VH-VL binders against Protein cereblon (ohgt). Designs and how they scored, part 37

Target 1, 230 residues: Protein cereblon (ohgt), of Drosophila ananassae (Fruit fly) (b3m1f2r157to386)
Amino acid sequence: LSRVPGVDYLEHILFPGEVLPFMIDGSLFDDEMPGLDGLIFGVGFPLMQPPEDNPHKLYGVTCQVYEKGESGRQLVFYKSRALQRIVINCDDIQGPPQYIARNPTSKCFSKVKILPEYFLPEPLKCVDMGSMSRFRDIPSMRDKYRRYQLSSTPWPADACQEYAYEEIVERARKKLEIHKIDTMPRCPIQLSFWLVRNLHLTEKMMRLTFLTDSVNTRLQLIGSTLKEES
Below, E stands for the ipSAE of ESMFold2; O stands for the ipSAE of OpenDDE; V2 stands for 0.75 times the mean of E and O plus 0.25 times the DockQ between their complexes.

## First folded at step 21 (VH-VL; framework fv_temelimab)

Design f3 (from n2 with heavy chain D31S, light chain S55D S92Y; at its last look DockQ between E and O 0.03; V2 from the best seeds 0.00; counts 0 for: DG spot L55, pae E 20.3 > 2, placed apart)
Fold by OpenDDE, look of step 21:
Formats: sequence, C-alpha cells, structure tokens
Structure f3 (fold): chain C 230 residues (1-230), chain A 121 residues (1-121), chain B 106 residues (1-106)
Amino acid sequence: as target 1 above (230 residues)
Amino acid sequence: QVQLVQSGAEVKKPGSSVKVSCKASGYTFTSYWMHWVRQAPGQGLEWIGAINPEGGSTRYNQKFKGRATITADKSTSTAYMELSSLRSEDTAVYYCARVETWPEYGYFDYWGQGTLVTVSS
Amino acid sequence: QIQLTQSPSSLSASVGDRVTITCSASQSISYMYWYQQKPGKAPKAWIYAASSLQDGVPSRFSGSGSGTDYTLTISSLQPEDFATYYCQQYNYYPLTFGGGTKVEIK
C-alpha cells in the first residue's frame, strides 16, 4: 500500500494516460503530508459504483504533475497526467471531511491500493512452430496456420481466443480511420486505456473496463463494442 | 431548516405501479444521497434503495427484483421512488431519508413524513 | 445481507429505570446507528457512529459497542422515551435494520 495525497473528485472516469488540469492549494505538496511521493496525487470517482456491495470503496487514479503555474488566488494550477488505477478504502482517508465537497484547499491523504495490470501474451504466439512460422504473416495462409497452431498446442481454443487481441486492434484501426486517427500505442496496457478514450464508449462500458484488471479482458470488452457496429 | 416533504397517500390495485415523490429543501440537494425505506403496518424498517442526485448513481435492494426505480430531479430537488407490479405485501408507509456521503456520518439524519401506500383488490 | 438482532423485542419499564437495548450483527461491522420512532411518526436519528448523540438527544442516552455487539442505554427512563428503537448498519448493501425494541410503560 502506498500513500498519496487526495486532491479532488471527478464526475467522470479518468484513465491512465489522460491529462487534466487541476486548481489546488499549493501547500498540498508540502512536507506536512505523510506519504507524499514527489508530485503525485490522487483523484477519486465518487460516482463509480463498485462491483461489491460495499459503499466504502472509492476508485480513482494517481496523477503526476508535469507543469505548475500560479493562478493568483493562492491556488496553484497543475497540469497532471493520470498514471495508475487505484482503490481506496474510505476508512483510510485522513483529513477534513470537506474533501467530499471538492474543496481545492483540502489537505487529505489516504492509503491506496494500486490495481494490478495483468497482461498475458497470446498462447499461440508462445508456441514454436518451427518451419511453419513462415506462413504466419501470409494472409492466404493465416487461417490454416492458426488451425495448425491450435491443433499443436495443449491450450484450449477458447483460451486462445480470449487472449487474442490482434483482430481487435485491426477492427479498432478501421473504425478510427474514419476519424483520421492512424496511430495507436503498441503496448497492450497503454492501448487498452487509449482505446477507451478514443472510441467513445458508453459510461457503462467505461466503468466495466476500468474495473477490469486483465488487459486482455479489457481489450475483449472493447472489442465487443466494435462488433456491434460492423 | 432541512425538510423532506413527500407526496400524499396512495391506494392502488395489485399489478399496478405507484410513484412517490420527496421534495427536499433547506440544504444542497446534490450533496446527499436520498434513500427510500418502507415500513409495513406494525412491522420494522426495510431499505429499498438510494440515489446520488449528483450523477444519478443508484443502489437497490435486490429483494425487489427490479420492481423499484429511484430517480432524482436536480432542478426541482425532488427524488422519486416508483414501485411496479404491486402486491398486497407492498402495503406500507414509504419514507425518504437523506444520508451524508461521509462514512462516519452515513446515517439517515432527516426523514420525510412518510407516504402510505395501500395495495388492495 | 447483514442480520441485526435486537434484544429484547419489547420491554416494560418504569420512569427512572435504567434501560439497555442490544443489537447483535451477523458479522463484524463498524457503522452502527440508532433511531427512535414514536407511533404514527417517522423515525428520528438518535445515535450515530455507535456512540455519538444526535443533536437534541438527551444526555441520559448513550451508545456503545464494536464488532458484532452494540448497545443503547437509557440511564433514567423518562416519559418521553417510550418509543420503538431501531439499530441500523451501513457497512454493506443492502442496508439493514434491527427488528426494533419497543419500550413500554410498566
């Protein structure tokens, strides 16, 4: 568990990689706050419903300040980037209750649990196919190659499908081309968050994706939204 | 002064629906959750569900199996509870009550006057 | 769901008596509240956070407890204290209430 200062609450879900400006008290980053790790602070999403029937959980993200400016009202303007998904037990929050009112001058902090990012490589790609590997990138042989891989591996076919994301990436690419977006992150973790931000998903799907620790599963969820439009 | 004023008594037939309103005043409507609790005649209290007027997030007692719908109108500071497929067992006084969104103070500090809903053939 | 069992379900007492009501939870909780209800009226917040009195509640009332066992005590019962008292937990959904304890005049 790491400690981060609490700064604000958002009405919308912020995903890692997103950039937001914040107006906060400059004194928030002083040495008086235990657990302060440089210019990192926490943002919570009070409207996010946890999967468990526990009203005392708060989901959020850690944010890192990358630019600082003065606003003239004893407040400091911070440009920040979201880094990691977190979950907070509300009982661990220390500070005045005014933080709930989104008081930018509130000094509060909490122990936070960083949510894990599970990524598993595609099982079929982990199998050495020997001389058959030459057919992997041949479009006319792709299906045959895949069938051969499936027959040669002890992995269940459904598992292989679950962890496959290349098809999802391709579908996403096609959809985004309409919007003149032709670049995507190569890292699966980054991609999973990037896609959420660029595909205009429903709030429900955004929440579901945020609560999913498996990158592969997130991509599958996102992929399901792409199939409906095709 | 904090006030929660509910709509008047209702008499309904089985299978019909009822919608009870709760108008809040004297505080910031969006800063508190609005809960609904009912009490059958001579019985205890039963939690139905709740809504965060800010954003519209809701929580429900699964006992009602989706028959309960809770909504809120920020413009009028009014919360609503609709119960469908009414049964005789739904005969009760229905209360709205606010809850502060702080764990240490997460209790029903103010209640509406109650709305009697009678379900009879 | 969390079950709250109040004891007793009813009691008869005289003015001046010490009254103790217990609320037992099916599992450990931290957010316990008490309400007072008189006939024909809505419940009123009485004790919050297990031991803190709501504004306007007389000092003869007290609350205590932790874990699974909580208690509401009236040190000296007064005529206005005859009512039904309910405990309530806010640890887990669905929120639940105790069955109530009716304090009647002897």
Scores: ipSAE 0.035, ipTM 0.596, lowest interface PAE 3.2, mean pLDDT 85
Fold by ESMFold2, look of step 21:
Structure f3 (fold): chain C 230 residues (1-230), chain A 121 residues (1-121), chain B 106 residues (1-106)
Amino acid sequence: as target 1 above (230 residues)
Amino acid sequence: QVQLVQSGAEVKKPGSSVKVSCKASGYTFTSYWMHWVRQAPGQGLEWIGAINPEGGSTRYNQKFKGRATITADKSTSTAYMELSSLRSEDTAVYYCARVETWPEYGYFDYWGQGTLVTVSS
Amino acid sequence: QIQLTQSPSSLSASVGDRVTITCSASQSISYMYWYQQKPGKAPKAWIYAASSLQDGVPSRFSGSGSGTDYTLTISSLQPEDFATYYCQQYNYYPLTFGGGTKVEIK
């Protein structure tokens, strides 16, 4: 578990990769506390219904401040980006969380559990683990190489068809403007969140896709909505 | 200047209820959480709960399960704490206190004068 | 919940003495806060964020510590310093206070 120094509420679901702008009272800043650049904080979704077996849990995301907007004497504008899905036990929340859109004036702290993102890749009939070994000795890629090692198990043909996300990509390309297609990620994890952001999913579907730790299942859920619209 | 002025002392019988008020002045009432803390005679401090006057969100110490009700009236800048089903061990001085939490702080920077509630048979 | 254990529960000291009060948390916290309370009065904020003095607090007071162990020190005790001192945490609900340390005239 990780401790997050600030936890705020957001009235809607925010997915990893989304930008969350907010404002804070700039009169609270001085030479000891000049701003929030680089801060990692938590955002919880109090209106999202968790699974029934987790009634005391608050789902959310971590966010990191990456840009300070136009500064004023009263309100300072920041941009943050959602990074990881989290779950918070409500009993661990210390301090009074506030809605981030209401210019929070208080900080609270909580232990958080970072939710996993796991993906079973499509089978690589022509390639073994050796094709990924060229990333092993690059320091910035060593963690990614270890993840690829775990995911290199071949799938049976039936499972490949069940997890064929290229069809989902093709259907999404038909529904999206060309400039959005240019920003479509190749990474299946990032793609699953990108699709939720750029396809107008129902509240039920957004909740289901957020709560799913399996990238494969998330993509399948998204794909089912594309087939229903066609 | 910040001031928190509480209602006067009360004497109550067991099983009754009490409602203590806390009138805030000298600051923007809705910008700070208001907390309630009590102190039994000769004893330490015990947190009861809190309210955010902006939206009415509340937090409670589980020890006061269903007995404590904290409310706020934005139009009068007044917070209230009601304690029901009073017992002799509820005899205490009840304080309201404002929380300063910016930037990473969480302390009571201003306190009311206290309200003595005596529960006697 | 986080238990805060203050030590000693009371002490008797003379004007000019150096006094140290400890507060130990049952698990690691970010910051400790301290309050001074005189008989018949509400507590006053005294030290925040473990080591920062509230405005108007004399420089003979200091605070230190991290994790689970925190101290409040008075370098040269004065007559106006005889009071009860409480520590407090704001990391976990319910908010909790130490049991207090009463500093008395010897």
Scores: ipSAE 0.000, ipTM 0.401, lowest interface PAE 20.3, mean pLDDT 76
ESMFold2 (binder alone), look of step 21: mean pLDDT 91; pTM 0.937

Design f4 (from n2 with heavy chain A50Y, light chain S55D; at its last look DockQ between E and O 0.01; V2 from the best seeds 0.00; counts 0 for: DG spot L55, pae E 13.4 > 2, placed apart)
Fold by ESMFold2, look of step 21:
Structure f4 (fold): chain C 230 residues (1-230), chain A 121 residues (1-121), chain B 106 residues (1-106)
Amino acid sequence: as target 1 above (230 residues)
Amino acid sequence: QVQLVQSGAEVKKPGSSVKVSCKASGYTFTDYWMHWVRQAPGQGLEWIGYINPEGGSTRYNQKFKGRATITADKSTSTAYMELSSLRSEDTAVYYCARVETWPEYGYFDYWGQGTLVTVSS
Amino acid sequence: QIQLTQSPSSLSASVGDRVTITCSASQSISYMYWYQQKPGKAPKAWIYAASSLQDGVPSRFSGSGSGTDYTLTISSLQPEDFATYYCQQYNSYPLTFGGGTKVEIK
C-alpha cells in the first residue's frame, strides 16, 4: 500500500497496459528537473462507481511515465502506461483532483490500495472469489483465504470445456486481425487486460471486467461476450 | 501496543463547552481515522464524527453539526473533540476509537477508556 | 439513515446455555460488526464483517447473516460472557448502532 504523488480524474475506464497520454503545465516543474520519467501517479474513474458499492470508493489505476513527447513552451506532453488497478477512499484524497484531459494545474495525493490479480491455472477449480475477496487484506484472514485458493478438487472432463481458458483465446483469435494476434501476451493476467483493450465491450462489461480480482472470472466474462457471436 | 488515553472527567454548566483529548500511542497516528462515539448513562452508542489526521478532513453526524469540532495534532498524536452549547442531554461518556483507513475495515478496533462529561447546574 | 433493531433488549441465561442475539437493518447492508461491552468499560471489537472473530474472541462465539438480518450466537455461555452486545453498520453515514442486548446471569 503506497502514497502516490498525484490523483487525477479520467472520464472513462483505463485498463492495465493501456497508454495514457497527457499534457501538464510545465511551470509545475523546476528547470533543473529533467522531466517526469519513471513517475508513478494515480488516475481515478469517478463515473464508474456502481450504485450498490460503497460511495466512498474511487477505483482507478496507477500509471508510470515512460516518455516525454514533443511539447510547447507552456504544456509538456508525456506518455504513461497503466500498471495496476487501485482503490482509494475518497476521504483520504489530499488536494483538489482535476480531470487529466483538462491539463491539471494542481497536485493532489492519497494513500492507495493495490488490487490483487488472482489466477488459478486449473480453470475447473474456479471458486467464486468475489464473496471472499473482502478478507484478503485483513491480516487475520489472509492465511485462510490463501489456503482456500490453493485447494484442489478433481472435476469431470466434460465440465472442463465450460471453464477452458484456451477456448476463450481461440474465439478471440477468430475475431482479431493477424497483426494483433502476434502481440497477444502469454501471461493470463496481461492477456485478460489485453483482450478487453482489443475487443469492443459494452460499458457495463468493461466495468464488470475491471472490478473483478479473479483473472479466471474476467476471462469468463470476456468469453461470454465472444459466445454471443454464435 | 496500541493505546488511546483520554483526558479526565469533566463537570460543566449548560451553555458552556468541553474539549476532550485522546492521545494515541503504539502506532502511526496518521494511518488511522479517529472517531468519536458517546454513550449516555444506561443508553446505547451514538456516533459523533471522525477526523482523518493525515489531511485533517472531518465528517460529523448531522445531529452534532454546528456544535461539534473534531481536530488532531500530528506533532503530539492527539485528537480532540469539542462540544459547544452544552445541554443536560449531552451528559455521557465520550469515547475516541480508531478505524483503519481502507473501507473494508470499517469497525472500531481500539477504544479509549472514555471521558465522562456531566452537564448540570 | 440506517436503523438497526436489536433483539432482545435484555435476556437472562445460565452458564452453558445457547444464546442468540439478532440485529435487523432497515435496508440491506454489506456487513454487520459486533462489540462487547462490560459494565464500566469501553466497548471491545468482537465480530467483524458479519462472521469473523476478533483476535482473542473464544470460538464459542459465532456471527452470521446477510442483507438485513444478522445474528450473534454464543454456543455455551460462560461467566465472562455476561455483557452488553451492540451491532453496528458501516454501509452509510451516519454510522449507527443497535440498541444493545444485555446478557445477564440468571
Scores: ipSAE 0.005, ipTM 0.455, lowest interface PAE 13.4, mean pLDDT 76
Fold by OpenDDE, look of step 21:
Structure f4 (fold): chain C 230 residues (1-230), chain A 121 residues (1-121), chain B 106 residues (1-106)
Amino acid sequence: as target 1 above (230 residues)
Amino acid sequence: QVQLVQSGAEVKKPGSSVKVSCKASGYTFTDYWMHWVRQAPGQGLEWIGYINPEGGSTRYNQKFKGRATITADKSTSTAYMELSSLRSEDTAVYYCARVETWPEYGYFDYWGQGTLVTVSS
Amino acid sequence: QIQLTQSPSSLSASVGDRVTITCSASQSISYMYWYQQKPGKAPKAWIYAASSLQDGVPSRFSGSGSGTDYTLTISSLQPEDFATYYCQQYNSYPLTFGGGTKVEIK
């Protein structure tokens, strides 16, 4: 998606998978909006300002409408789900510079860059351990097994540590159990965003996580917050 | 001309609540966010929170721990700030101020005249 | 929260003097604003987006800065400029103000 119509602005960061209702003019999704696939629009976060960020750069998400309702003032309520992280050059925004929530009749669009999602499998899991695999699930042999794996992989040890996230998942699970949350996404990409939404991270950490393209690194960042609380 | 006119001074007892009003005129009320800022006597400025009059969304300074409630009435172009469980340290002049948040104008361009709230036993 | 430290907290100057007020943020910010406040009055918007003057603000005022350090300058102080000046950030919540700089007549 190279162009996104209906660029709006929010004071808080949305992560992929989040749901948010918008009050906008129903005509926003008509044929007059170029590049509209009928259901997708962009949302930016003007207050998301990393220290090194360009003031002309706007981070945001694409949103897909999944429910439509009418309000008493000819405004339409759109329940939308965030899909992908994006970055927008403010100079590429065409139309009024007001966000749609403030001016629901405004139509604008922008070229956007979809931020990539990098996920690398854990190097140690990619190693064929042969007959040694029988020790994988034996607690007393876990450390020895891991050391053996480390010696068997061409990956540096620090890389193996960086990309490991099972322990992080387990720590998260324990923390969330207190809140009677016992289910997590299986997909690492979804999980990384799901954790952000459910662990009530600081604003700083939310920003850092949002700006991180590597799923593994996001999980590590999230994991670091869990260690402090344990 | 843009004007923000606030309600008059209040004298309150500790533990009570106060509700200050801010009537806006001279512009489209729903096109701007309305913020509340207070200033204790001889002190600096402290942000309380804001409301988007169009959607009713709000954000608060956590310092107030839920004691502050900001509302808006679009029909009268009036914003309200209610502060409960008043304490002596809540004695201050309370200001409403409008904000345009994007792209480079996210500042308090117009202020109300202020409302003195005195909390004393 | 972002801390804004203004320097000095107060200064005495004479008409015609060059006055410089600084505001230092605890972290980099993109949106710094300045306000002028006179005794018994509400603050007035003075400088927005670090360097843009509010309508009605004399050209003797200027703003500059980036990252963590911002400055308000009065090239030649006039009698009407004696007031307290506040910096404010809109980079992150909660919104915060500097402690203020009182410009007094010498």
Scores: ipSAE 0.000, ipTM 0.495, lowest interface PAE 13.1, mean pLDDT 83
ESMFold2 (binder alone), look of step 21: mean pLDDT 91; pTM 0.940

Design f5 (from e6 with heavy chain Y105S, light chain L53R; at its last look DockQ between E and O 0.04; V2 from the best seeds 0.00; counts 0 for: pae O 17.9 > 2, placed apart)
Fold by ESMFold2, look of step 21:
Structure f5 (fold): chain C 230 residues (1-230), chain A 122 residues (1-122), chain B 106 residues (1-106)
Amino acid sequence: as target 1 above (230 residues)
Amino acid sequence: QVQLVQSGAEVKKPGSSVKVSCKASGYTFTSYWMHWVRQAPGQGLEWIGAINPEGGSTAYNQKFKGRATITADKSTSTAYMELSSLRSEDTAVYYCARGDTFLDSQGYFDYWGQGTLVTVSS
Amino acid sequence: QIQLTQSPSSLSASVGDRVTITCSASQSISYMYWYQQKPGKAPKAWIYAADSRQSGVPSRFSGSGSGTDYTLTISSLQPEDFATYYCQQYDSYPWTFGGGTKVEIK
């Protein structure tokens, strides 16, 4: 688990690859931390409902600062980019939990678990649930296995074919052309997050896609919304 | 309830300065940043700057840097915006507004003052 | 800074009409907000995070959009909805507003 120097809160879900701009009071800097250049910090989503089997967890992302204004005792503008999905046990938060706007000078930190991004090189249709049942009994994999089960019950033939994956891509391209967006990535992991950012899914779908560790399942959830829109 | 009460309308001559006050109540003044936004007659809104009342740290829209001064007095829960070297184009309604507390909504203003009309003659 | 262009600048509509207001940004953004302002009053926060209504905002209001193009839709216009609507971005400093769309009674 990684320790991050701050645990801030967002009102909305932020996905990997998204930009988080913010202002911070320069008085949060001291001699040992003169600025935020390159800093990696954590943000949590206190308003997002956790999964029922993990009701006491706070989900979020790590962010890395990549652009800063001048340091000093003034309000300074920064840009950061979300990197990785995380989960935080609220008991691991050390220091007062703070919103930056309410108490900009306070510091807190927490141990976080970085969530994996699983992409199966072969389609999910080709993975028999019997061979995956061992992950059901492994505690560290239990949540991931549960999400994987969701994608495989029912087990549609189209979900496992490259044609089904490319069909999701083509439906998204048609919808995004209406919005004149043409920066779609080829990497399935990046694509799944990019689609969430650019399709503006419902709050329910945003939550479901965030909570899923399987990229294959995330894409299928997104694909289901495209069929409803067709 | 959250309330932002601004000082009354002012008429000023070109080249002078104006200082508008904004008294906050119904919340912990030092826990939220205060913003200033103006609206010229028949025109849209323009962000001037912000202050963190706890330590007095400020940021300004570059358009107003050097002319605008934003301050706060946490003992009276009052923010101030002073605009110097007034010109006729500075005639506008000036609003104070409270920013939200989440990092992804700092520039979203959930409560506004009633506005202060500043008229710069000729 | 990011320029926001609202369209139309003014429109006339009848009670019950469906009204669509657009806001176009000079570059791609992620954070678009909407305000309602009635004459002689301060703006009110209306839609945040592109599609979330502020407390007390009727369900007939909806926001949508991505990239550079965002919309505010009123599904069935009511008498209390005649106002000027402003979009705002805060993806990039300084935060900027659109020029407004005045919705008037026909």
Scores: ipSAE 0.463, ipTM 0.754, lowest interface PAE 2.2, mean pLDDT 75
Fold by OpenDDE, look of step 21:
Structure f5 (fold): chain C 230 residues (1-230), chain A 122 residues (1-122), chain B 106 residues (1-106)
Amino acid sequence: as target 1 above (230 residues)
Amino acid sequence: QVQLVQSGAEVKKPGSSVKVSCKASGYTFTSYWMHWVRQAPGQGLEWIGAINPEGGSTAYNQKFKGRATITADKSTSTAYMELSSLRSEDTAVYYCARGDTFLDSQGYFDYWGQGTLVTVSS
Amino acid sequence: QIQLTQSPSSLSASVGDRVTITCSASQSISYMYWYQQKPGKAPKAWIYAADSRQSGVPSRFSGSGSGTDYTLTISSLQPEDFATYYCQQYDSYPWTFGGGTKVEIK
């Protein structure tokens, strides 16, 4: 296998956490290749349209090799896992750029910027409600409890809502139950990427979520798709 | 609009050298690799090499054994391909072609020059 | 280097015919592109193997394939489609082309 059947990695945006099979020239991971350390390489998404203000940017992910094999065609087979979102200034690329393309066989390297992952806990959950906390898990009192929380926080209500994702998680869970998927990551960062991979999102939405550094915002974007379908 | 305009036809003797130019316009010259491809009469296409005009890095088909030299002048947005020690087998139409791997995502050679016929004969 | 073998080298067809051209690589590749060339003209970027057409390429053209085997298909041949088609890989240097497939009028 040179790649996962039916998957074109250049035509699809890959997200952290995905497992990726690649056919790669073994020389890519030799000591003469700076920055790879024999374990990590970059994958770019040339089909993903960059933001208008960054026409010369290439987005991608770092991938870590966790298993090595051989093909019958004198190529090395690598099982890899996507780790981090990255952006590359094309001007920084040294050598043939195939190192960050599908099935890289040429030695090339570039400075890359690892895109940040921002996560903020739900503000309302961080507020100590004292004796009122007993109403949190009572369905009939949930709305009233939330209203009370909103009145008690110095944060604007709309800001609090923006960071709430429990409802989104629940909607996602319901959606995925149809497909007999009943497990989700607990980590919000992982969850945000996991949801994108497991929900059949449009290319546009995948691109938007990929370009979003805020986990909360990713989840909100994902959530918006769930509302439309429910 | 993107345009690649090549120099005119050349007639050369065996053992001599030829230098073909390709002037680019309609786009940022340094943002794309420039490739050279040749086609012998009635034959297929053969990749010669490429240059990144920004840094000047090059890639060559080893078949030419160092006979091919590709250069670029950023100030004039012109790429050059020089082939030395010419042989009769080097008779071909030589094309410059813009490479687009990561920007437009539509294959590699999205624009081509009109071609330059180089004839090597005694 | 990666060898690309096109089949057939030439074919005769009539307007309206379905035409299929194959390109076989000596090893597994992912970057395959097709070009159209008419006599006396430079090749034209035509279609990505994954069926991404250049602007102006009619929908009757389609590309498919993976690994070592790729195909270009013309669903209904038109008069303007008579040309030579080349496959090209750009997975690794040196970049290489297939031998070409000349589509001629019957």
Scores: ipSAE 0.000, ipTM 0.462, lowest interface PAE 17.9, mean pLDDT 82
ESMFold2 (binder alone), look of step 21: mean pLDDT 89; pTM 0.914

